Miniprotein binders against p81326. Designs and how they scored, part 147

Target 1, 226 residues: p81326
Amino acid sequence: MLHFGGFIMEINHISKILEKEREEYIRNKVEEYLKQGFSKDDAVNKANQSWRTYIGHRIQDVIYNLLKKFLKDSGLKVTTDKALNNRNLPEELDKVKRLIAINYGEYLFLPDADVIVYKVENNDIKIIAIISVKNSFRERRFETTYWKLKLKESPVTSHIKVFLATPDKDNEISYKCPNGKPKKMRIILEYELDGIYFLKEDFEETEKAKHFGKIVEDIIEISKKL

## First folded at step 11 (miniprotein)

Design u45
Fold by ESMFold2-Fast, scan of step 11:
Structure u45 (fold): chain B 226 residues (1-226), chain A 83 residues (1-83)
Amino acid sequence: as target 1 above (226 residues)
Amino acid sequence: SDLEKRAEQLIEFAEYLIRLAEDLLEEGRPKFAIEWLKLAVRFLQMALELARKNNLDELAERIEKLIERAKELIERAEKIKES
């Protein structure tokens, strides 16, 4: 499609591809671990743990490349937490790191910012958004909201949009209770965060909880207002 | 032009998807390599339409070659998947 909406639909198709990828990945990893001498139960458990790490990195990489390529002509730049953790940072990235770091006395700690979008304006760097990628909500389920609330405490960081990106394959935050009410966790995350981008088809879309394909357009619009 | 910039964005993202699929093929995962390649072809087809509508002949030819490459990789992946 020539329409921008057509592009959004194709980006949303990434969700279907990621959903289908798990079965092949697990099968291959189980085979690998069995060849290494692990029991069937251990091989399956290790394969599932490997999948959780793998899919998190895959989603982060896809989001990074999508945003970097489609935002480049809008005056926006994209980096990652991995880049910011290098010892020898370019001046620009050092400034980005300082502008998102939260001060705990003598220590500076980065929020859970897997992907960071910023712009250079008036010879200063302005952070537009951070995206946290979560594959599972079993551990530290409100970590992203903690970082959002901490960033809101400072005039330097209070404007920064905090987004969650997740396939939510276990239906932890897209699951509805039998009475049709969203789960408490979904309600809290949607209320506190600036948005949730789902990499899945089956969920109820709202103003803040959207299909992943809308992320490019949303960030461009936000950058114009900041 | 803005349309030419959009075509380049689509091409660059499709190239990323092709590299991702090539990595999956090296890992012995042809089924999902095919899915990523099909998505890359669809982005390239969108870029091709933009190039053709705007008479960007050199760009259109470059995109057509990338589509051919992606389709060749799909055929290779289909063969691997069947084995």
Scores: ipSAE 0.763, ipTM 0.911, lowest interface PAE 0.7, mean pLDDT 85

Design u46
Fold by ESMFold2-Fast, scan of step 11:
Structure u46 (fold): chain B 226 residues (1-226), chain A 83 residues (1-83)
Amino acid sequence: as target 1 above (226 residues)
Amino acid sequence: SDLEKRAEQLIEFAEYLIRLAEQLLEEGRPKFAIEWLKLAVRFLQMALELARKNNLDELAERIEKLIERAKELIERAEKIKES
């Protein structure tokens, strides 16, 4: 039998690998910018800006590939918001985009859907889940919650599960406060969202706040009910 | 789930991590490539355990070769890191 606890542990180590990546990435980018003629201070600032963009893409790509590989045998497909913003969409992805877009009068916008899981039955598409990937909660902490509430307003999208995936390196939503209560942000996110999946070893676990390694089986179970 | 399918999923994810590490080596980031390769080896070890417990000898041999490939890449990355 598969040692499931081992799988969860290795998945959670992804956050530690990403932390180690920062140092080498910054060093290489600083050297690159210095070769282009930037000052030391400008090179460091540009390298840090580049890192923020890079780490977002890296963790999203890792999560995308993990879900794609582990869901393929369950009749589930995985795409990204980047793919849906391509100028030339295949018919299937164009239909996926239409099924998750939110109406604001004359305008349609995609939710914060870094990774999207769907299934195709006959020639019809059913959206299973949207996963928002967040490395920090300093600024747009409730953006995922906003999109969840908007999706609930339509019978077309109200069934879609909205999950948050995060390493939470700054421990902003991982642990209880010294008085034993979760932080307000953690309470609100857990209440409004369908689940929070942590890419880290230790955190306050609940029925909705789980190790990221559990996301595969959870999505498969949800898809069977749709 | 089907244990053979699960082993294949672990292998495919490990292959993704090996490709990621190869890209990082080409980009001059050997320290980081090593970390992803170590993770790939750990997933391949899980797949190998599943293959061996279910007497899937051909699959086990394939996994062992992938582990050897990942270890060779780690050695290459260590040399690049020292240079």
Scores: ipSAE 0.699, ipTM 0.887, lowest interface PAE 1.2, mean pLDDT 86

Design u47
Fold by ESMFold2-Fast, scan of step 11:
Structure u47 (fold): chain B 226 residues (1-226), chain A 83 residues (1-83)
Amino acid sequence: as target 1 above (226 residues)
Amino acid sequence: SDLEKRAEQLIEFAEYLIRLAEYLLEEGRPKFAIEWLKLAVRFLQMALELARKNNLDELAERIEKLIERAKELIERAEKIKES
């Protein structure tokens, strides 16, 4: 294994690159909307909405590829909710989908599982973890928590670890009690989820709230205990 | 060996970052292609350090060629950015 601090430092560069891209993207989009006749305030709001949509997929893709490359030699496989929603699903992925789907009477729904880690042993599949990737907490703050609570209700899915991965650039959940004021969102997410992994340098570290650089080793350790 | 597997993991992730940068160049975003390529070089340098420390000469040579390719892409992206 590489020196831990070195790996964390390189992961921090991902956050720095994304932040630089955000600044340029928003500046360009504000200019574009102003040319279309929108007010300054409307242009800024629309640019920020556009950025959230634009960057969400890229963060998910980077995390997916990182986990796929670094977990492959540990007997672990990685897929995405996008792959599981394909109509022509391979047998292995169809089994993965069935093992994480939640029953709502006539309907089956997948949890908010941007990235899914599983293993195959003797043609049987065991789901290790699902990771929800959140760039921003302005919308759908407790969606990941809802899915964790639903997964706990079934003996088939209750063992599955539910993690949140986030750059949290707006410091929405980076600290439990900044300036003496409890942050309900951070407190609830940490309490209910199995872990929060930050793609940033500054945050309040706890047993469950860690730097993203630790996620690979944590998943490997969890898989060994199953 | 475990060290060779770690080096391969770093190389494969760096190769992904190089492909991402190539995609960004095609999308007309050379500034950000450069940033992702620089990150790829850092991961390749970590892999190179592992290879050299463990006297894996053939793997080290392969990594050095990948670093050279990434740096050539950075130079290309810099020229596109300046245009």
Scores: ipSAE 0.442, ipTM 0.803, lowest interface PAE 2.4, mean pLDDT 85

Design u48
Fold by ESMFold2-Fast, scan of step 11:
Structure u48 (fold): chain B 226 residues (1-226), chain A 83 residues (1-83)
Amino acid sequence: as target 1 above (226 residues)
Amino acid sequence: SDLEKRAEQLIEFAEYLIRLAELLLEEGRPKFAIEWLKLAVRFLQMALELARKNNLDELAERIEKLIERAKELIERAEKIKES
């Protein structure tokens, strides 16, 4: 049981660790850009853009490694969209890619599946879940819900669980208004998705919105029913 | 056993965090390497409690050595941070 020993609490600390890196990361990047000949204003702007990319990759990498380590003994495998976009795929990953692709007439596209959980039984692959990792919701608020709705349209992909994982540092979807009502974006995301996993402490848990540390046991239970 | 598998999972995740901290030290970020190492120590302490409760002496010894290594890396990072 991953609830013991404060496991969930320690996982929630990851968000705080990531945030502590921001100030020195930006300072170092500003110095690098100044050395390259950029103006102070351009250096600051480029450093902030670089941080947004960096933090996204860091969160994704941590989530990938956590799921890989904790799911391996349950007969589950974990991969990433980055791995699936390699030119020469191993046969197993090529099959994973084909099983998660969405058909648009003459075209096939992958959903935004930062982390993918699957199992292999008798050389057959079954996709269990995809996890979309989001650090911010400003411009791509419902991208994950769009992919969930598309996956539901096909008998090949309709069983795949779609989860959102987020620190939600800016309280964009974990904050409640003074009247106790969740924000519209939170209501829609929770309704359409199979779950939201927060890498933070300060939110009210529901049946579908949980502390990220609970994702391991949830995925294992889902896999037993497939 | 299931408890041994759980302890091993905690150990492997802590080892990942230690490797991440080592990369941060190479990149000149000792302050944040320390944060990841402290998290690794806490996961190793959870694994140690499981090993000791179940009388897994060899596993406990292995975990204790990993905690010692992580603490040595924290000490090294503290010295780099203060320089």
Scores: ipSAE 0.694, ipTM 0.889, lowest interface PAE 1.3, mean pLDDT 86

Design u49
Fold by ESMFold2-Fast, scan of step 11:
Structure u49 (fold): chain B 226 residues (1-226), chain A 83 residues (1-83)
Amino acid sequence: as target 1 above (226 residues)
Amino acid sequence: SDLEKRAEQLIEFAEYLIRLAEEILEEGRPKFAIEWLKLAVRFLQMALELARKNNLDELAERIEKLIERAKELIERAEKIKES
C-alpha cells in the first residue's frame, strides 16, 4: 500500500509543530506589544490572549484545508462555521446553514461545527459530517456531545455524523487509568459521538477513536452510504 | 487514475503548507516556518514517490520544482533565524 502509514505519521506530527510554536509566537508578540508602548506585564498578558485565539484558528484552518484537498475528488465539499457566519451567503451555503441549524422556539442556532462536510446532488444538499475541533476540555468538555444529541432529535439532521478532532496534548481523553479503564470523559465522548480523531501518535485506537489521518477514508465511506 | 489524484491531493496540501509557512515567516517566526516547510517537503516526497512508481514524468518534474522552492524557503528562513 502506498505510504498510508507514512501519511498518518506526518499528520500526527502537526501536533508537535503546534506545541513547539507557542514559545516563539509569545516571544514575538511580546516584542510587538512592547514596541506599541504596552508595559511588560500587559504585553505578556496580551500575547497569551493572542496565542489562545491563534492556536484555535490555526488547528481549524489546517483541518479545513486537509479535508478540502483530500475530499474534493470524492464529490464532497467542505466549509466552516466562520464561512456560514458571513452576512451575505451564497445560496448553497445558506442551504447548508439551514440544514444544520437547531430550533429553540423563537431562535435558530448553529451547532459547534468548526468544519462541515457536505455533498450536492441534483440541486439538493446532503450534510455528511460536522467536525468539532478542541484543544482542551477544561470548561466545555461535553459541548460536542450536547450538539450531537440535539442533532439526533430531528429527522433532518439525525443522519449527520459528529466527530471530535483534537491534539489532546494534555492527555485529557487519550490517557488510560492504571487499571486500563479509560477516563469518564473519554468513555462518554466515545459513546455519544460518531468518532474521535487524535492529532497525536501515542494512544490506543478503537473502532471510534483513531488517528486523524483516517478521517478522509471514513468520511468517503459514510458518503457512499448516504 | 486514483494514484494520480492522490499525488495531486498531496501536492495541493503541501502547497497550502508552503503558503502557511510564508505567512508565518513574514510574521517573524522563522523557526516554525521551517517546521511547516519540512512537513510540506515530506508530503511532496510522498507525491514524488507515487509519480515515479507510476511513470508520471511531467508530474514528477513539477513536484521536484516544488521541493526545490520549499528548500529555498527553508534556507531563507534559516538565515533569518541565525541573524
Scores: ipSAE 0.763, ipTM 0.912, lowest interface PAE 0.9, mean pLDDT 86

Design u5
Fold by ESMFold2-Fast, scan of step 11:
Structure u5 (fold): chain B 226 residues (1-226), chain A 83 residues (1-83)
Amino acid sequence: as target 1 above (226 residues)
Amino acid sequence: SDLEHRAEQLIEFAEYLIRLAEELLEEGRPKFAIEWLKLAVRFLQMALELARKNNLDELAERIEKLIERAKELIERAEKIKES
């Protein structure tokens, strides 16, 4: 039985493993850059930038595989924006791409949709949710909110749930009013998005801000209404 | 059964974690391979509990073999780490 309590305990290990990786990854990358002739300061800066890219991809890959495995038996399919950026798409993925792409005059862009959940019924595609994965809120802090607002403007995409998934290790959005002072980023993200899923133990839980272990059940419930 | 499906989901995710750990070993990162393998074992233990509670003997045997494989990989990774 995949139940909330047991699943939550195991998912918390993912966040702990990812944090442990940082220290060793940085040390190894610093050594590599020093060997290439970079100064100590440059090596450290390059190693930190490499880590941000690496951890972003690792978290996205883990979330993608978790959702793919745990949603399969509910008739749900999972893909990624990287898969949708292939030039020659299978018909099914081409339909998925067309159902989430946003028009900007001469240009078409995909939203910040690291992971996409959809279903296929009688050759018809129904997009259930898109999940934006963020390791850090230093840059692009409201980009997911922007994409949510753009998707909401069209009758084709307004039903699509937009979720944020994050370890939030720096406690940037973990609490709404730490020290009695409203945290603008957390408040706006929770208000505008359909949900925030944390890959960590310590955060303020609400109807929309939950531990990542609840995401599978939430997506299944949403899919039943579509 | 639904319960068999839940156990299978846990097994498939654990298999992904084992593959991830094998890739990390190839990259010379045994410390983190061990951590992902330990997580895989924990998911497999959850699946094993489900299988045993419901008398799914064949599934339980399959899970036990996967746990053994994961533990063997942990031992291999520990040796690499000490080198």
Scores: ipSAE 0.407, ipTM 0.789, lowest interface PAE 3.0, mean pLDDT 86

Design u50
Fold by ESMFold2-Fast, scan of step 11:
Structure u50 (fold): chain B 226 residues (1-226), chain A 83 residues (1-83)
Amino acid sequence: as target 1 above (226 residues)
Amino acid sequence: SDLEKRAEQLIEFAEYLIRLAEEMLEEGRPKFAIEWLKLAVRFLQMALELARKNNLDELAERIEKLIERAKELIERAEKIKES
């Protein structure tokens, strides 16, 4: 399908759109913090932190809406960790939450599941995929792999696909070393996870590391096998 | 049909992008809004091509009106940006 190829390329462009106003956003926030009495160094640090929070929410929202709209006709439903953390959950979302939660004795924790894809069959819920959305890999680089390994330990959750979605604007995991070898972080993430989907144009695709636009068809195919 | 469903999905995503752009305009960010609107137009053009190739005249007309709306919003955003 020709229009789907175009779709993939246009989706990759989202990362560029998100970056275009970054400098102006940061400059405006720096000025705002300076007016509030913060030092120049504190204002810059706070502005950069504000941008990282803002852009993270924007990317998650775009991914959520894309998946919701493109998967609905395949009998698939999409929700978010934000929705699952609501105090008054509908029965269906309460069941979704329980099916992805990991038990640590007396404690129950949700994995790093920014977006969740599931289906409903005969009043039973089946989780198809969990998507972790990361704008950068500075401090929490292997958190998604930890959750993947924990989910694999239980027969209830071992079938759940764990994907990473990222613009990787700073080329933290899409860059190759001078010898052609991928960085250690890229090797580990690709090995342990079920897939990495990049919201960017410039990277070398592999079987597991793909343009984000391909996630829709991949999830539909996975769902058919479950 | 599967092709008709895909056209509707493209339209719905473009409508989301247009709403996002309208929010950006309300917040005084016309440069960002223009980029989201241009992306919406590109998705609508994909849907239009699909509708035309499959003789879905009513759908094609609906898409053409959405493209016109998005382009009008781009022109408005560019005027705001120049201000």
Scores: ipSAE 0.694, ipTM 0.889, lowest interface PAE 1.2, mean pLDDT 85

Design u51
Fold by ESMFold2-Fast, scan of step 11:
Structure u51 (fold): chain B 226 residues (1-226), chain A 83 residues (1-83)
Amino acid sequence: as target 1 above (226 residues)
Amino acid sequence: SDLEKRAEQLIEFAEYLIRLAEEYLEEGRPKFAIEWLKLAVRFLQMALELARKNNLDELAERIEKLIERAKELIERAEKIKES
């Protein structure tokens, strides 16, 4: 028999691999930029920018493949925002796109949905969850909460679960303040979103803030209730 | 069967991890290729345990061959890392 706890542990090990890679990646990029004639401060800043882009794509890819492989036998399908932006969209994905689009008067926009989980029953599509991947909260800190609040406004989309997945390298939402109070951003994100999945070892764990490895079982359970 | 489906899920994810490791090798990054391959082997070992406990001999043989392939890639990556 499959030990489910063992499965979660191995999925969570992905976080350790990515954390170890960060130090080596940044060190190598700093040396590369220094050779190109950048100052030390500029080289460090550019290396950190490069890492954020790199790791964002890696995490999106890992989440997509994890969910696609482990949800297929639960009647669930997985797609990405990249797939939905294809010019020649298949009928099924065109329906998915329409079911998550948000109305702004005469304009329609897609939410920040890096990975989308849906089900197909009797030719009807139901969106289960949207996962947004964030590596830094310095620039676009509340975008995910904005999209969640917009989706809640419509009976068509109000059932859609919105999750944040993040390594939170800079400890912006992982830990308590010195007085024991969580930071404002952590409070707002946890309150408004349906969950936060951390790709890291240490953080303040709650019912809504969990290790990444729990995402598969959580989505399966949500799909049974919808 | 449900058990065969679970084993197949583990195999498919391990195959993804092996492909990811091959990308790291192509980029000259054997240290992290080894990390991904070792993780793939652990998922394949979970699948193998399921196959063996349920007497799925053909599936077990397929998984054993994938484990051997992943171990051969680890050996290759270790040699690159040493050079």
Scores: ipSAE 0.815, ipTM 0.929, lowest interface PAE 0.6, mean pLDDT 87

Design u52
Fold by ESMFold2-Fast, scan of step 11:
Parts: C-alpha cells; sequence; structure tokens
Structure u52 (fold): chain B 226 residues (1-226), chain A 83 residues (1-83)
C-alpha cells in the first residue's frame, strides 16, 4: 500500500521534468534560428512553435508507454491515433479504428484519441477508453468534450470512456476561484467527460478529477464491467 | 504473483525512461537525461523494495544492476553537463 502513494507522487513529478525542459529547449532553438539568419522576434516565434509540437509528442509518448507497461498484465492493449493512421494496418488495429470511428453521413472520422485502450476477448475487440492528452488549454479547450458527446450518440461507441490527461501547468482547469467556484471550462469538462487525470500535485481531487497515477486502476476496473 | 508482475511493470517503465535519457545524451542534452534517469532510479527502487520483501533474490539482483547502470549514466551526464 505504501508503494501506491509513492507511485502517484513520482508520476506527478513528470510534470516538473517537462516544465524544466521548456526553458532550455526554447533557449537552444532561439540560438539555432538566430544562426540561420532569422530576426530575434522570428526566432522566438519559431522556437515557441517548435516547443508546442515537441512537448505534445513527448507527453503523449510518456503516457502511452506508462499505460502500455502497467496495463499489459490485465489483458489490456494500448495504441495511438498515429498508429491507426498508418497505411496497411494490422487486422487488429484496423478493427480498433473501425470501432471508434464516428459517422458524418458520407464520411467517417476518428475522434481526438491520442491514446486508446482496448481488449481482445475471443477474437472480439472491445474499446475501453480513449485518452485525450493536452499540455495547454489556450486553444481547442472543448474539443475533447465534443468528441465525448459524439461518441455517446452511437450504440457502437456510447460505452467508450473519454478521459483527459494534462499537466495543467498554468492552472487553467485545476485552480479554484477565491469563492471556491471552479471556472466555466473546468465545470464543463468535468461534467461531460468520464474523468480528468492531472500530472501535477497541487489540486483538489474529486470523484472525476484525480492524480494521473490512478488511471491504471480505474481503467482495469472499467474493463472488468465490460 | 501479482507483486512480481507489479515489480516487472516498474522495471519496464524504468527501462523506457533510461532509453529516453540515452536519447537526450545523444542529443547533447545531459541536464534532462539526468532528470529522467533519477526518475528511473526511483521506480527501480520501488521495484527493488517489492522484490526484497517477497524474497525474490534473482529479481532483486537484476534490479540492483539496472540501478547501477542508471547511476553510471547519471555520472557520465554530470561530467558532460559540467564541461
Amino acid sequence: as target 1 above (226 residues)
Amino acid sequence: SDLEKRAEQLIEFAEYLIRLAEEFLEEGRPKFAIEWLKLAVRFLQMALELARKNNLDELAERIEKLIERAKELIERAEKIKES
């Protein structure tokens, strides 16, 4: 039991490592662009664009590998939206892709499912959860909520849990106002989604908003009911 | 056993973090290699405690060797960082 608390604490530390990387990354990229002949303003802008892309991939990769390692012994498999967009998919991943696709008349689109958890039982695939990974909420703040609402509309996808995973380093959805009321964005996200998992230490846990380290046990429990 | 499976999960995640740190070293970014390696050591220490409490001597020895490898990489990264 002591191991459980230690595990959660160390997982939350990932947020701090990612934050420290930003300053050095941007400094090095600015220097690189300046050497290429860009102005200071252009170099800073390009460095910030590069950081947004880099950190998005980094946090998704860390979450993917964590879930893959800790869920494998529970009969659960993990994949990514990038894997599903590969040409010539293996049969199993092709089935996963078809089971999360949303119908828009003549068109089928995948939700914003950065990480997907599923199980294979008697050659049947059951999607357990999709996890949307967000490093910031500056833009596309309700995109995860949109996909949750669309998935609820179909009997094929209505059982799929939709989770948000985020460091929320700028306290955009983990802070509370002085009067104790959460901001509108936090209220909407927590109401509509099946869970929010924070890669940070300082926030008030609720039944749906938890430390990221708790996601493993939550997903295992959900999978047993399906 | 369930405890042995948890120890193995911790080891595999730590191995991923060590690989990530090695990529940072190859990119000339020792500062972050050190941070990821220190996190890997902490997960390996959790796995070691589970192995020792359950008298899994061979697994404990394997974990101890991984911790030593991670510490050697930290020392290498610290020297690169200092220079």
Scores: ipSAE 0.746, ipTM 0.907, lowest interface PAE 1.1, mean pLDDT 87

Design u53
Fold by ESMFold2-Fast, scan of step 11:
Structure u53 (fold): chain B 226 residues (1-226), chain A 83 residues (1-83)
Amino acid sequence: as target 1 above (226 residues)
Amino acid sequence: SDLEKRAEQLIEFAEYLIRLAEELLEDGRPKFAIEWLKLAVRFLQMALELARKNNLDELAERIEKLIERAKELIERAEKIKES
């Protein structure tokens, strides 16, 4: 695309839209809970919990639709963890589910994959990438890393790229210590994962930590090598 | 052509953003509907530039109509916001 730089800039603007939406969402939810009889402190706490769930779904949906629209002409398909948990799974998605399953002895479990990119060639399915979407890093800091390490253990899944996508509006993994060094969580996530894609403008890019708009071309390039 | 496919991808993503904005309007949130619609218009403008530079006249007309629709939705949202 001739003006791909503009695309990256506009994608980064999504983080600002989401941040402004938070303010009104929280105010409206606080008012709603107050009308239900909750105390001010309980209303605020419940509103913040509601926002975390809402924004998680919003970011995942935006990322899913972006990847679906921009990858379709490269022979790539996109699905979600939610779709794979459907009771009546189409044959193609059932195959995708089996190809990312991890063996725990007599049990098979799926990694936590919010968005999954795969391709179908001559009736063969190849999983390209799993994208984990995080809007915050409280108690689930290394969950994506755990699944990456488990996928690496099997020859069936070791080729699958594992990416983290995040607005990181609170600078939890883009914040540097006063000495300019990244925090432990950022160091571990960047080391173990195949990439981190930020839905924000202000951060220091590295080989593996990039503006989210770059994910489309990165995935296309990876798929060509498989 | 590759450029035609890229323009179509931009259009499809913009259409998603327009649907998202319509949902926000129905939920009584015109301020954020406007922000998503403005983003949709910017992606449509990128698609329009690609179509025009490649002399894809029919595609350009289709994109211009989508931009007009998105702008009409912005005007509607602005009136709802003022209410």
Scores: ipSAE 0.750, ipTM 0.907, lowest interface PAE 1.0, mean pLDDT 86

Design u54
Fold by ESMFold2-Fast, scan of step 11:
Parts: C-alpha cells; sequence; structure tokens
Structure u54 (fold): chain B 226 residues (1-226), chain A 83 residues (1-83)
C-alpha cells in the first residue's frame, strides 16, 4: 500500500505531539503534589519522574494500538510484554510467552519486547517480530541488541525479527558526525538489529533505518515468508 | 477490498486517538487533546478520500460524522484551554 505516503508523514509527527504534552503534564502534576503537601522542589522532582514513566507508557500504547489496528486484516495478532506478565494467561498468550522466553540456567526471562507480533496457523503460533520502544539511549545503549543476540542462539527464536522504534529526540542515532559518518551506537544498532523505525521526519533512510509508518508493510511481508 | 480494509483501519486508529483525547480532556489536558484530535482528523480525511474514490457512500457518510465529532471536541478543548 505504497499509495499512502501521507500516512507515513503523519505518523512521524507523533514524537512532536508527545514533546508538546510535557509542559502541561508537568504543570498539572506539580499542582497535584503541592496540594498533597510536598515542597515546590519535591513537587517538581516528582512531576519530572512521573513524566518519564508516563511518556514511556504513552509511546508504547500508541505503537501497540497502531500495529493492532493495521495488522488485524493480515491475519496477525499483537500483544505486549505486560500482557504476558499477567498471572492468569490465556492458552494462546502462554504459548507466545514460551516461544520468546530465553533460558538462563534455572530461569526463563522474557526479552524486553514492548510489543510482540505473531500469527496463529493450524493451532501453531509463529512469532513474527518484537519491537523495543526507546525514547533515549543514555543508560541502556545496547539493550535491544543484547536481546537480538540472545534470540539468535536458538533455532526456536532465531527467525524472530527484532526492531527498535524510537523518536530519537536527542539525535543519538539519527545524527551524522560532521564527516558524514554515523555515530558508533547507530552503526552497531543498525548492523545487529533487523530494523530501526524512527518516529521523526528528519533523518537519512537506509534499507534498515526507516520512517515508522513503513513498519506495517514490512511486518506483513515478513509474515508471508513464515 | 484492500482499499476498504485500509479505510476501516484508518477509522479504527482515529477512533483510538479520539478516545485518547477524551481521556486527556477529562484529566484537564486540553492542549494535547487538541493535537491528538488533529491527528485523528487527518487520518479520517485520508479514509474519506479512499471511500469517495471507491464510491463507498455509506462509509464516507460515517467518516464525515466522525470528522464532525472530532472537530466539535477540538472546539470544546480550545475553550477549556482558554479557561
Amino acid sequence: as target 1 above (226 residues)
Amino acid sequence: SDLEKRAEQLIEFAEYLIRLAEELLEKGRPKFAIEWLKLAVRFLQMALELARKNNLDELAERIEKLIERAKELIERAEKIKES
């Protein structure tokens, strides 16, 4: 559906909308904490911490709902790592969880898979892709890459595509150095991951680094080959 | 048809954005409700163009009503923002 370039352009503006939300969110939270009896400095600090938690959940929720709406007619299903961590899992989600879990001796852990795309054929589940959503790379520079490398170790999970979705607000991986060379982190992430999808307009696209709006068609094409 | 399915997908995502905006209005965050509603209107306009080009008159009428609803919410949010 290459007819809908406007869709891709509008999706790129999600990051800008989220940035505008920050100021009003923080003002409202500061007022709330002041009413609870916190000092001005404590209220501001708590509001900023609340914002960091809120924005992470907001971006994940928007991406989850977008993928769920646009993939449903292609026989694809979408879930989240939060859904998989529920105590009582439906049989289907329990199977999804088992198919992406990574073995650490006595323990099984889920990768940092904020959004998971899978299909069901003949009562068998096939995991198509996991999407890691990152607003910044300050403390967790290669977390998504770590999970990709772990998934490659097993024939059960080696086919799973691992994508990064990010606004890259701080230009940590969409920026080129003055000599035209990408930063080391961008080079490593693009090399190891199956794709990077930017929720921003201004960057140079490559085969693996694309506008987020292209993820829908990419996932559908991948699913046809599995 | 594939085009009709695309129009429905655009509508469903826009409906999600409208619900998100309504939630933000309830929480006293009109500025961001407006931005999400504007995005919803743009997706609905894309769906409307698809419906009209494919002579899907019933779907087009449904989309036009959703656009009207979203614009009414924008006007409400603008008034709240001014207060």
Scores: ipSAE 0.717, ipTM 0.899, lowest interface PAE 1.1, mean pLDDT 86

Design u55
Fold by ESMFold2-Fast, scan of step 11:
Structure u55 (fold): chain B 226 residues (1-226), chain A 83 residues (1-83)
Amino acid sequence: as target 1 above (226 residues)
Amino acid sequence: SDLEKRAEQLIEFAEYLIRLAEELLEYGRPKFAIEWLKLAVRFLQMALELARKNNLDELAERIEKLIERAKELIERAEKIKES
């Protein structure tokens, strides 16, 4: 379970399912684009773009549902940035939204928080963590780090843990020194963030870089101290 | 109590995976519906082990029924995949 390797093994299997789906999805999309008259290189590029959009929504949804199901009995609630963007928010979610907003002079913006964990005590809301879900790092390599640094500036948000969850299929941040050469992205993300959770088996594990299956227990422990 | 809650968490997550698989079947993706259903079965088997070790007979029966349902969906998806 949460205390045994079985749970972690099954969580890691999510990455294997997603990779098999990626291979078939891209193959099928390449064939579709070639049929439409695109060159082989353009077809491949368009297929990869389509996959990133398609799978991004699913992996976020899987993570949201996993956290929601496994945290509910620990007095913790889970919501999403999508839920917070609804026109008419329930009072509780309106409070959550206000507690993670960042001040830019005359403007307030929400961080890119795909999944948000909070608790309610005596009608007061305490934000525990935000989880940024990244399927690739090509375009948004330090976005999560930027939001962590901004949240640290305010006494209202400085306690909020910022986590990154990623399959990291392209091995962009899986190791600090692949082939003996420092990987700045992995080193900076690990240094600045409160944790990186990998949905894969092969990566360099540290105190802050862990298998995704450990996130539930870590969040519960953090919540007890806040 | 804590073990029963954990079993329930595993069950609820497995139910989510079954719903995901049913959606994939509806959209003509039986191969991946099967993969998600197999994962759901593995989570249900973990829940079943917890229920049996703690003599929770009613819960165990409920889990066994869910495993049977998931396996039936796998069989349906296999037939669709081969068509």
Scores: ipSAE 0.722, ipTM 0.892, lowest interface PAE 0.9, mean pLDDT 86

